VH-VL binders against q0atu2. Designs and how they scored, part 273

Target 1, 119 residues: q0atu2
Amino acid sequence: MLDKKARIRTSREYRNVFEKGKRLSGRFLIIYYVENALDNNRFGFITNKKIGMAVIRNRIKRQLRAIVREYQGQVKNKHDIVLVARAGIGKSSFEGMEKDYIAIMKKAGLFARNANKID
Below, E stands for the ipSAE of ESMFold2; O stands for the ipSAE of OpenDDE; V2 stands for 0.75 times the mean of E and O plus 0.25 times the DockQ between their complexes.

## First folded at step 13 (VH-VL)

Design uf7 (framework fv_recibokibart)
Fold by ESMFold2-Fast, scan of step 13:
Structure uf7 (fold): chain C 119 residues (1-119), chain A 121 residues (1-121), chain B 108 residues (1-108)
Amino acid sequence: as target 1 above (119 residues)
Amino acid sequence: QVQLVQSGAEVKKPGASVKVSCKASGYTFTGHYMHWAKQAPGQGLEWIGEINPKSGGENYNQKFQGRVTMTRDTSISTAYMELSRLRSDDTAVYYCARDKFYWEELYFDYWGQGTLVTVSS
Amino acid sequence: QIVLTQSPGTLSLSPGERATLSCRASQSVESEYLHWYQQKPGQAPRLWIYGASSRATGIPDRFSGSGSGTDFTLTISRLEPEDFATYYCQQYGDTPLTFGQGTKLEIK
């Protein structure tokens, strides 16, 4: 689950990921990520106004949190990761977002080996 | 006035390494991601990867993984791309290019003039 | 990887004519992430159109970009001598970033 300690919460923490990390662009998501000095992973979520109205942005953010929660066990430990939703995400299905998340996390080297075979 | 000025042409033997530089001026160097692209003679463009000049964090096109390393020196606003274990098909013009914004993807708004690397025996 | 296919490879026209350059993607690309660059022999590429339809600074209004999904077009309404160059489309819609193979616009 994404409890308090697994969430990036403050603007300072988000800024740290952007400034000290690196990024990778997927079809519906950009991830920004950096290794942390904690014993756990932390996730942040950004849905800016180019995605659409507040109702759509709120739905996307909840769906992304659900996807991240489902795949927490596959993510390499000790990372701060920010997911930024891209313009096309509002037209995507839940499955499409999930597929993109898995693909980009693998490209970034953030998923454990053989994550595909678990599915 | 934004400028990206690259190092001069290089001639290398197969198996050698080459390090191309890209010196930025006219803007805050650490405010924009830097990209590198390859263009073989008479061919199109191929993306090599990107680097965050603030952190040095980089991501590469999988095709170049293991042979390309991107670095930067913020004290002289210079980005570097090093390509190792050179092959004849690495003969190309290499370009650096600036991303429009620091933490967002967008487009390559300024390009270096290119560096010709020739790999021949 | 998203493959961009540009057609024709070479387009031979005269000044004053209309040019239409095609860029087709192997997968859907949001318009915001499709860009066009112009390159002349011996020079670096230059940003020409970004986000499928927005002209970069200094680009004449005879250039227009359009398209969505998998089909994008660069149109030059009335060719000037300085427009003869190679045009590349690029997608920033997925990693790795990719370019088309280019359309060379040459004088007939």
Scores: ipSAE 0.803, ipTM 0.914, lowest interface PAE 1.0, mean pLDDT 92

Design uf70 (framework fv_recibokibart; at its last look DockQ between E and O 0.85; V2 from the best seeds 0.81)
Fold by ESMFold2-Fast, scan of step 13:
Structure uf70 (fold): chain C 119 residues (1-119), chain A 121 residues (1-121), chain B 108 residues (1-108)
Amino acid sequence: as target 1 above (119 residues)
Amino acid sequence: QVQLVQSGAEVKKPGASVKVSCKASGYTFTGYYMHWAKQAPGQGLEWIGEINPKSGGENYNQKFQGRVTMTRDTSISTAYMELSRLRSDDTAVYYCARDKFYWEELWFDYWGQGTLVTVSS
Amino acid sequence: QIVLTQSPGTLSLSPGERATLSCRASQSVESEYLHWYQQKPGQAPRLWIYGASSRATGIPDRFSGSGSGTDFTLTISRLEPEDFATYYCQQYGDTPLTFGQGTKLEIK
């Protein structure tokens, strides 16, 4: 689970990321992201009914939080990042979601370390 | 009515830069992302990138990264695409197109009329 | 990147006939992220079908879209003279966004 400090919590904070940030679409995820004025990164998670029932959406959120937590040390500091789950994510494996997350974070220039370039 | 009106045709020499404009009207300019696409003569469409007109935040197709710059001026509801170090294969019609701001309804519902850029010596 | 291949490249038909245009993706694309645009010579593309099967505003019901996964189809049940144009499929299922090379529908 991500601690309180690393979570985007309010609708105003989410709107700030959308309005001030930029966007990148991946296969299972879209990210909206912006540099923040804090000393840490914050993450938000959005799922919608197109993904499936509440139990599926809750599973996806838990898995995304686990992926984000695992790779948090590689994320460039001082960013607010919102992950939006796309239609089709429910058909993906955990490994598929993880691969997409890594790909979009690299495309966005948000990984301070690049595992694919390090043996 | 929604309109995207682009600047007129340009003729440039190899190595020069070109800046194409796209003026929006009939909607809230900052409420939609703006995209740019390239269409070489007799060929299909190729996506160049997108810009958040509210923030200026942009993302580019890797193929154009390093040569393309997208900007906007919210005071005149105008988006710009600048392409530098022009080559003969940059000869094309360039289109702007709008897209919804949020993750649903991701399609290009309105397009500019296109700007022909010719690169010749 | 996802490559979209359209077939045929050119389709020569007469008004009144049925047209079937194919778009195949190099990897699976959710139907919600596959779109079709119509383009006439000297004009910008116009949104025609979005989300594989939904007609854009003002598009006649003789046009229908279908498909899922890697295979998508645009069908025109009974061609009218104004339907002769180039049709492009587009995916919004991954960055970079990509278009097919187009199918030119021309009068026989």
Scores: ipSAE 0.852, ipTM 0.920, lowest interface PAE 0.7, mean pLDDT 92
Fold by OpenDDE, look of step 15:
Structure uf70 (fold): chain C 119 residues (1-119), chain A 121 residues (1-121), chain B 108 residues (1-108)
Amino acid sequence: as target 1 above (119 residues)
Amino acid sequence: QVQLVQSGAEVKKPGASVKVSCKASGYTFTGYYMHWAKQAPGQGLEWIGEINPKSGGENYNQKFQGRVTMTRDTSISTAYMELSRLRSDDTAVYYCARDKFYWEELWFDYWGQGTLVTVSS
Amino acid sequence: QIVLTQSPGTLSLSPGERATLSCRASQSVESEYLHWYQQKPGQAPRLWIYGASSRATGIPDRFSGSGSGTDFTLTISRLEPEDFATYYCQQYGDTPLTFGQGTKLEIK
């Protein structure tokens, strides 16, 4: 799991990202992102009942956390980023989720220039 | 009722810039994303981009990246779309459209009346 | 990007007839992210169907939407004179957002 300091945890923190940030819709994910005043990035995850049963939602959340953790070091610093799982993500493979994440993050320009693991 | 009222028709020369406005009323301006779309004469619709009126955060279609700038003035509930380095194929009707903001409802429920921009020598 | 292809380009029918409009996506789109708009000459588009099958507020029952995956359909059970217009499908399943090229429904 992500370090506590790398997680968005409160409703207020989530609201801040939604209201003050930008959004980008991908195939399986919508990301909301905004610059923060910290020395680290923070990530939030949202799954709703439209995605599926609780077991499915939890699985998806674990998979998204794993993806975020893997590429965490390549993301531009000082950002709060919320990942919203979209309809259809439950039908996607892990690799599909990963590809979508990379694509969205690239479109958003959130990867650092020295990111070598992206392509 | 919800209304989006856009600025009047524009005639510009190639290389110039145009700035179209969209004034919102009947709802909380900062509570919805504002989108812009292009419709060339006799053609379909193209998505240009979106802006978060509360923060000013914008996201553009890469096709228009580098030439389009979306802004807003919250004090008068008005969104702006500026297109620079105009060329003849920019001749079109431009629309603003309201988004539902959150991911649960993502469609354009209200549209401006459109603004005709003509680019000619 | 996701390309939406509508067919036919023009549909000529008479009042009282049934109209079937097709929208095909280049890749799968979840139904909740596929919408339809109606546009009349000189006017802005208007939301007509959202989420593939839900009628917008004030839309008559004779309009219905269906479909999933890559194939979506807008159906008008019995055409009224005011229904003759151009209809566009639109996807919100991926960025950039895209529209179909439209189907013009005209009076025969």
Scores: ipSAE 0.828, ipTM 0.939, lowest interface PAE 0.7, mean pLDDT 95
Fold by ESMFold2, look of step 15:
Structure uf70 (fold): chain C 119 residues (1-119), chain A 121 residues (1-121), chain B 108 residues (1-108)
Amino acid sequence: as target 1 above (119 residues)
Amino acid sequence: QVQLVQSGAEVKKPGASVKVSCKASGYTFTGYYMHWAKQAPGQGLEWIGEINPKSGGENYNQKFQGRVTMTRDTSISTAYMELSRLRSDDTAVYYCARDKFYWEELWFDYWGQGTLVTVSS
Amino acid sequence: QIVLTQSPGTLSLSPGERATLSCRASQSVESEYLHWYQQKPGQAPRLWIYGASSRATGIPDRFSGSGSGTDFTLTISRLEPEDFATYYCQQYGDTPLTFGQGTKLEIK
């Protein structure tokens, strides 16, 4: 599970990512992302009623949180990142969502630089 | 009355740069992403990239990475695409097009009229 | 990236005939993210069908779109003279965004 510190919480925080950031589309996800002024990453999640009933949306949100938690150590620091579930995600497996997340995070350049890199 | 009006045709020599403009009217400029596409004579369409007009944040098709720069001036509701180190196969009509800022309704509902860029020795 | 292959490249028909244009994707694309544009020479592309099957504003109901997964179709039930143009499919299912190479619908 993600700590409270690593969560995007308010409508204003979400809007900031959308308005100040960039976006990339994957097969099941679209990400909006922006550098923040914090010392940590924060993640937000959007699942709307078009994806399905509440049980389906809750399952998808839990799966996405699990994926983010698994790879959070690889994410370049000081970013706010919103994951938006796209129309086809309900038919995807956990592995399909995971693969898509890895792909779009690589395309965004959001997986970390080497921690031992000398300036 | 949404309208995207592009700058006029340009003739350039190989190695030069070109900057095409796209002036928006009839909507809130910063409420839509702006995209650019290339169409070589008699050919299909190729996506170049997009810009968030509010922040200036950009993402490019890897094919154009390193040669393209997208910018905007929100005070005059105008987006720009600059292509550098021109070569003859950059001869094309370049279009701007918009889509929604958020993740729904992602299609190009309005296009500029196109700007012919000719690269010749 | 997702490659869209349109067939035929050129379709020669007369007014009044039925036209069927094909778009095949190299990977599955959710129908919501598959779109069609019409373009006439010297003009910008125009949104024609969005979400595989929904007609854009002002598009006559003789145009219909269908398909899912990797196979999508644009059908014109009875061709009018104004329908002769090039049609492109486009996917927004993955970045980079891509277009098919086009089907030119020309008068026989």
Scores: ipSAE 0.760, ipTM 0.900, lowest interface PAE 1.2, mean pLDDT 91
OpenDDE, second read of step 14: ipSAE 0.819; ipTM 0.937
ESMFold2 (binder alone), look of step 15: mean pLDDT 92; pTM 0.932

Design uf71 (framework fv_recibokibart)
Fold by ESMFold2-Fast, scan of step 13:
Structure uf71 (fold): chain C 119 residues (1-119), chain A 121 residues (1-121), chain B 108 residues (1-108)
Amino acid sequence: as target 1 above (119 residues)
Amino acid sequence: QVQLVQSGAEVKKPGASVKVSCKASGYTFTGYYMHWAKQAPGQGLEWIGEINPKSGGENYNQKFQGRVTMTRDTSISTAYMELSRLRSDDTAVYYCARDKFYWEELFFDYWGQGTLVTVSS
Amino acid sequence: QIVLTQSPGTLSLSPGERATLSCRASQSVESEYLHWYQQKPGQAPRLWIYGASSRATGIPDRFSGSGSGTDFTLTISRLEPEDFATYYCQQYGDTPLTFGQGTKLEIK
């Protein structure tokens, strides 16, 4: 589970990431990300109606939180990161979402040890 | 009327740097991402990267990573792309193009007229 | 990276004829992230079709786009002299963003 302090919760906080951050598009995910002034990472999750019905959107959010939790130790500290699910994500497997998350985080320079700043 | 107006043609020697500008008008500059693309003579288009004009946050195509820097000046609604350590195969027309700020719209609706950069000894 | 392959490279036709331009992706692309641009010599590309099938503002209805998955098509039902140009497909489905190599539509 992700702790409360590791989650982006308010519209104001989401807006801050969109306005001050960078973005990178993956197959199933777009990430928006910015360095924060905290001692920890925070994650936000957006699944809009274009993905499908509430049941599908809620499943996707749950699966994305599980993926983020699994790999949180590999993410560079002090970042606010918003994951936006793309239209095709509803047809993806859990493994497909996980691979896309790893790939996009590596491209952003947020994931691997000794990773480059960008890609 | 939306317009993106780029700086004029440049001739550079190998190893030099070039900085191309793209001045936006007719819309809120900070409301749209700005992208840069390369088109070598007689060839197709290649995406270089993007910048968030509000924050200055940038992301690059790995092929150009380490040689390209994107910046902007919001006071004059102008985006810049600087390419360093120029090689002969950097000879190309470089275009700026705008894209909607949020993820729901991902296409280049307006383009600059292009800037020819020639790299020759 | 997603590779877009356009065919034919050059299409020679006369005004009044129908043109069919192909764009094939190396992996599946959601249709809403596939776009077409028109470019004439000495000019910047111009958005022509977005989301595989939506005409950009001001684009004549003789132009239509279709396709899904890996296979996309741009069709011009009856060529006018002004339509002879190079057409590029582009995907925004994965970073890095990529373009096809272009199909040059030329007068026979």
Scores: ipSAE 0.377, ipTM 0.824, lowest interface PAE 3.0, mean pLDDT 89

Design uf72 (framework fv_recibokibart)
Fold by ESMFold2-Fast, scan of step 13:
Structure uf72 (fold): chain C 119 residues (1-119), chain A 121 residues (1-121), chain B 108 residues (1-108)
Amino acid sequence: as target 1 above (119 residues)
Amino acid sequence: QVQLVQSGAEVKKPGASVKVSCKASGYTFTGYYMHWAKQAPGQGLEWIGEINPKSGGENYNQKFQGRVTMTRDTSISTAYMELSRLRSDDTAVYYCARDKFYWEELHFDYWGQGTLVTVSS
Amino acid sequence: QIVLTQSPGTLSLSPGERATLSCRASQSVESEYLHWYQQKPGQAPRLWIYGASSRATGIPDRFSGSGSGTDFTLTISRLEPEDFATYYCQQYGDTPLTFGQGTKLEIK
């Protein structure tokens, strides 16, 4: 489970990310993202009826939260990020979703990496 | 009537910069993303990037990263694409194209007429 | 980067004939994110088929799209003179967005 303060909770907060941010399309995910004025990252999750029935949408949400939680330490601080599940995600494996998340976060420049190697 | 009207043809020398405009009308400019694409003479299309007209937030194809800048002016419903340090292989027709703001049915439903940029020495 | 390969590069046919245009992706693309554009010389591309199979507004029903995974097809059941143009497939299934190199339909 993601901590309450790491979740985007209100419709206003979601709209803020869409309107003030930018987006990037990945294979199973689209992310909308913007830098925030907080001391932490916040994540939002959207699944729509094109993904499948409620049981499938709920599974996808749980798996995406687990992936985000696993990689939270690699995400550059002070960002609001909304993950939108795309058509086809319901047919993907957990590993497939995880790989797409990593790829899209890297393309967005949202993964912090050690750029300073002196050894 | 939705229209995207682009600026006229440009002739530039290598090393110069060019800024192409795309003026939108017939819809709410800030309600749709704007994309740019390149088409070299007699060749296919290549995606350059996209911009959120509400925020100015942009994402670029890595191939053009560092030389391209997308901006917009909401007061005149106009998007801009600036390409710097021009090379001969930047000679192409450049198109703007409209896309949905939200995640459903993302495709380029309306295109500008194109702007020919010629880079020669 | 997803590479889209269209075949044939040029297709020479006569009005009244059936045309079949192929688009093959280097990796799987959800059908919802594969689109086709028509372009005539000196003109901008025009959205023709979106989501692999949905005709854009005003496109005649002689045009149909199909396919899934890595293989997609645009079919014109009975060519009319105005159909001779270049057709490009596009994927919106991953960034960067990419287009095929095009199939040029020309009159024999």
Scores: ipSAE 0.866, ipTM 0.930, lowest interface PAE 0.6, mean pLDDT 92
Fold by OpenDDE, second read of step 14:
Structure uf72 (fold): chain C 119 residues (1-119), chain A 121 residues (1-121), chain B 108 residues (1-108)
Amino acid sequence: as target 1 above (119 residues)
Amino acid sequence: QVQLVQSGAEVKKPGASVKVSCKASGYTFTGYYMHWAKQAPGQGLEWIGEINPKSGGENYNQKFQGRVTMTRDTSISTAYMELSRLRSDDTAVYYCARDKFYWEELHFDYWGQGTLVTVSS
Amino acid sequence: QIVLTQSPGTLSLSPGERATLSCRASQSVESEYLHWYQQKPGQAPRLWIYGASSRATGIPDRFSGSGSGTDFTLTISRLEPEDFATYYCQQYGDTPLTFGQGTKLEIK
């Protein structure tokens, strides 16, 4: 579980990321990201009804949190990052989600230079 | 109504730079992402990149990475695309197009009229 | 990147006929992220179908979009003279965004 400190929680925080940041569309994820003035990264997660039933959305969210947590130490510091689950993610395996996350984060240049990235 | 009006045609020499403008009206400029596309003569469309007009944050197609710069002037609701180190194969009509700010509707609902850029010696 | 291949390259038909345009993706694309644009010579592209099957505002009901996965289709049930143009499919399923090479619908 991500610490509360590492989570985007409020609508205002989410809106700030959307308005002031960049976005990048991956296969299963759209990430919105912006630099913050904190000493840590914060992550937000958005799932919508197009993903599936509430049970599915919650599962996806849990899986995404697990992925984010796994690679948290390799992400450039001082970023707010919102992960938006895209249609089709429910059909993906966990490994597929992870692969997409890594790919999109690489494209966004959000991994640290010395990070042991998975190709 | 929504309008995207682009700057006029450009003729450039190889190695030069070109900066195309796209002036938006009829809607809140900062409420939509602005995209740019390339269409070579008689060819299809190619996505160049996008910019968040509110923040100035941009993402580029890797094919154009290092040569393209997207900017905006919110005071006049105008987006700009600059392409440097021009080559003959950069000869094309360049379009600006908007899509939704969020993720609900990711399609280009309005386009500029296009700007012809000719690169020749 | 996702490659969109349209077929045929050129489709020659007469007014009143049925037109079927294909767009094949190199990998699966969710319907929500597959769109069609119409372009006439000297003009900018215009949104025609979005989300694979939704007609844009003002688009006649003789136009329909269908498909899923890797195969998408734009159908014109009964061609009108103004329908002859080039149609492009486009995917927003992955970065970079990509377009098909287009199908030119011309008068026979």
Scores: ipSAE 0.800, ipTM 0.932, lowest interface PAE 0.8, mean pLDDT 95

Design uf73 (framework fv_recibokibart)
Fold by ESMFold2-Fast, scan of step 13:
Structure uf73 (fold): chain C 119 residues (1-119), chain A 121 residues (1-121), chain B 108 residues (1-108)
Amino acid sequence: as target 1 above (119 residues)
Amino acid sequence: QVQLVQSGAEVKKPGASVKVSCKASGYTFTGYYMHWAKQAPGQGLEWIGEINPKSGGENYNQKFQGRVTMTRDTSISTAYMELSRLRSDDTAVYYCARDKFYWEELPFDYWGQGTLVTVSS
Amino acid sequence: QIVLTQSPGTLSLSPGERATLSCRASQSVESEYLHWYQQKPGQAPRLWIYGASSRATGIPDRFSGSGSGTDFTLTISRLEPEDFATYYCQQYGDTPLTFGQGTKLEIK
């Protein structure tokens, strides 16, 4: 499970990321991201009805949290990052989501040099 | 009501810089991302990048990363794109276009009229 | 990056004929993120079809879009003289955003 301290939880916090941040689109994900004043990274997750039924949306959220946790050691410190799942993510494999996450984080310049992934 | 009005045509020498403006009206300027695209004579469209007008946060197509800078002035609802170290193949019409701020992902629904930049000796 | 290839490059047809314009992606693009723009000479592009199949406001019903995966089509059922233009597809599925090279529709 992703640590509670690493989660974006309130509507105000999500709004802050959208309004003050940047964004990048990937194949299955859009990320919105902004530097924070905390000692750690925080992640938010949005899945909308276009993805599919609740069981699919819940599976996607769990898989995205697992991916974020696995690669948290590679993410540059002090960022709030919101992952918005796109309509096509429901048809993706875990590996497909993982590959997309890595690609967009690299494009955003959010992966730190010489960072190691955490299994 | 919604209008994006761009600055006039520019003629520049190789090595110079150009700064194109895009003035928005008829909507909340900070409620939409602003994109820039390039169209060389007789060619198709090429995406340059986007800016969040509320924060100033920007993302560029890697192809332009070292030469383009996007800014905005919220007091006059105007976005700017500056392209430096101009070459002959930068001769093109440059367009601004707006895009939905939130994750609903609406397409580019309004475009500026375009600004012709000519790079010549 | 995702490459969009449009075919044909140029179509020359008479008023009243049917036009079919193709857009093929190098990788799968969700339909929701495939858009079409119309551009007339000397003018800015105008949103025409969004999400592969939805007509933008004010677009005549003779225009329709379809497709999924890597293959998308814009169809004009009965050409009018004002349909002379270049049509561009765009994917908003992956950064960098990309456009096809365009199909120029020439009405005889």
Scores: ipSAE 0.394, ipTM 0.831, lowest interface PAE 3.1, mean pLDDT 89

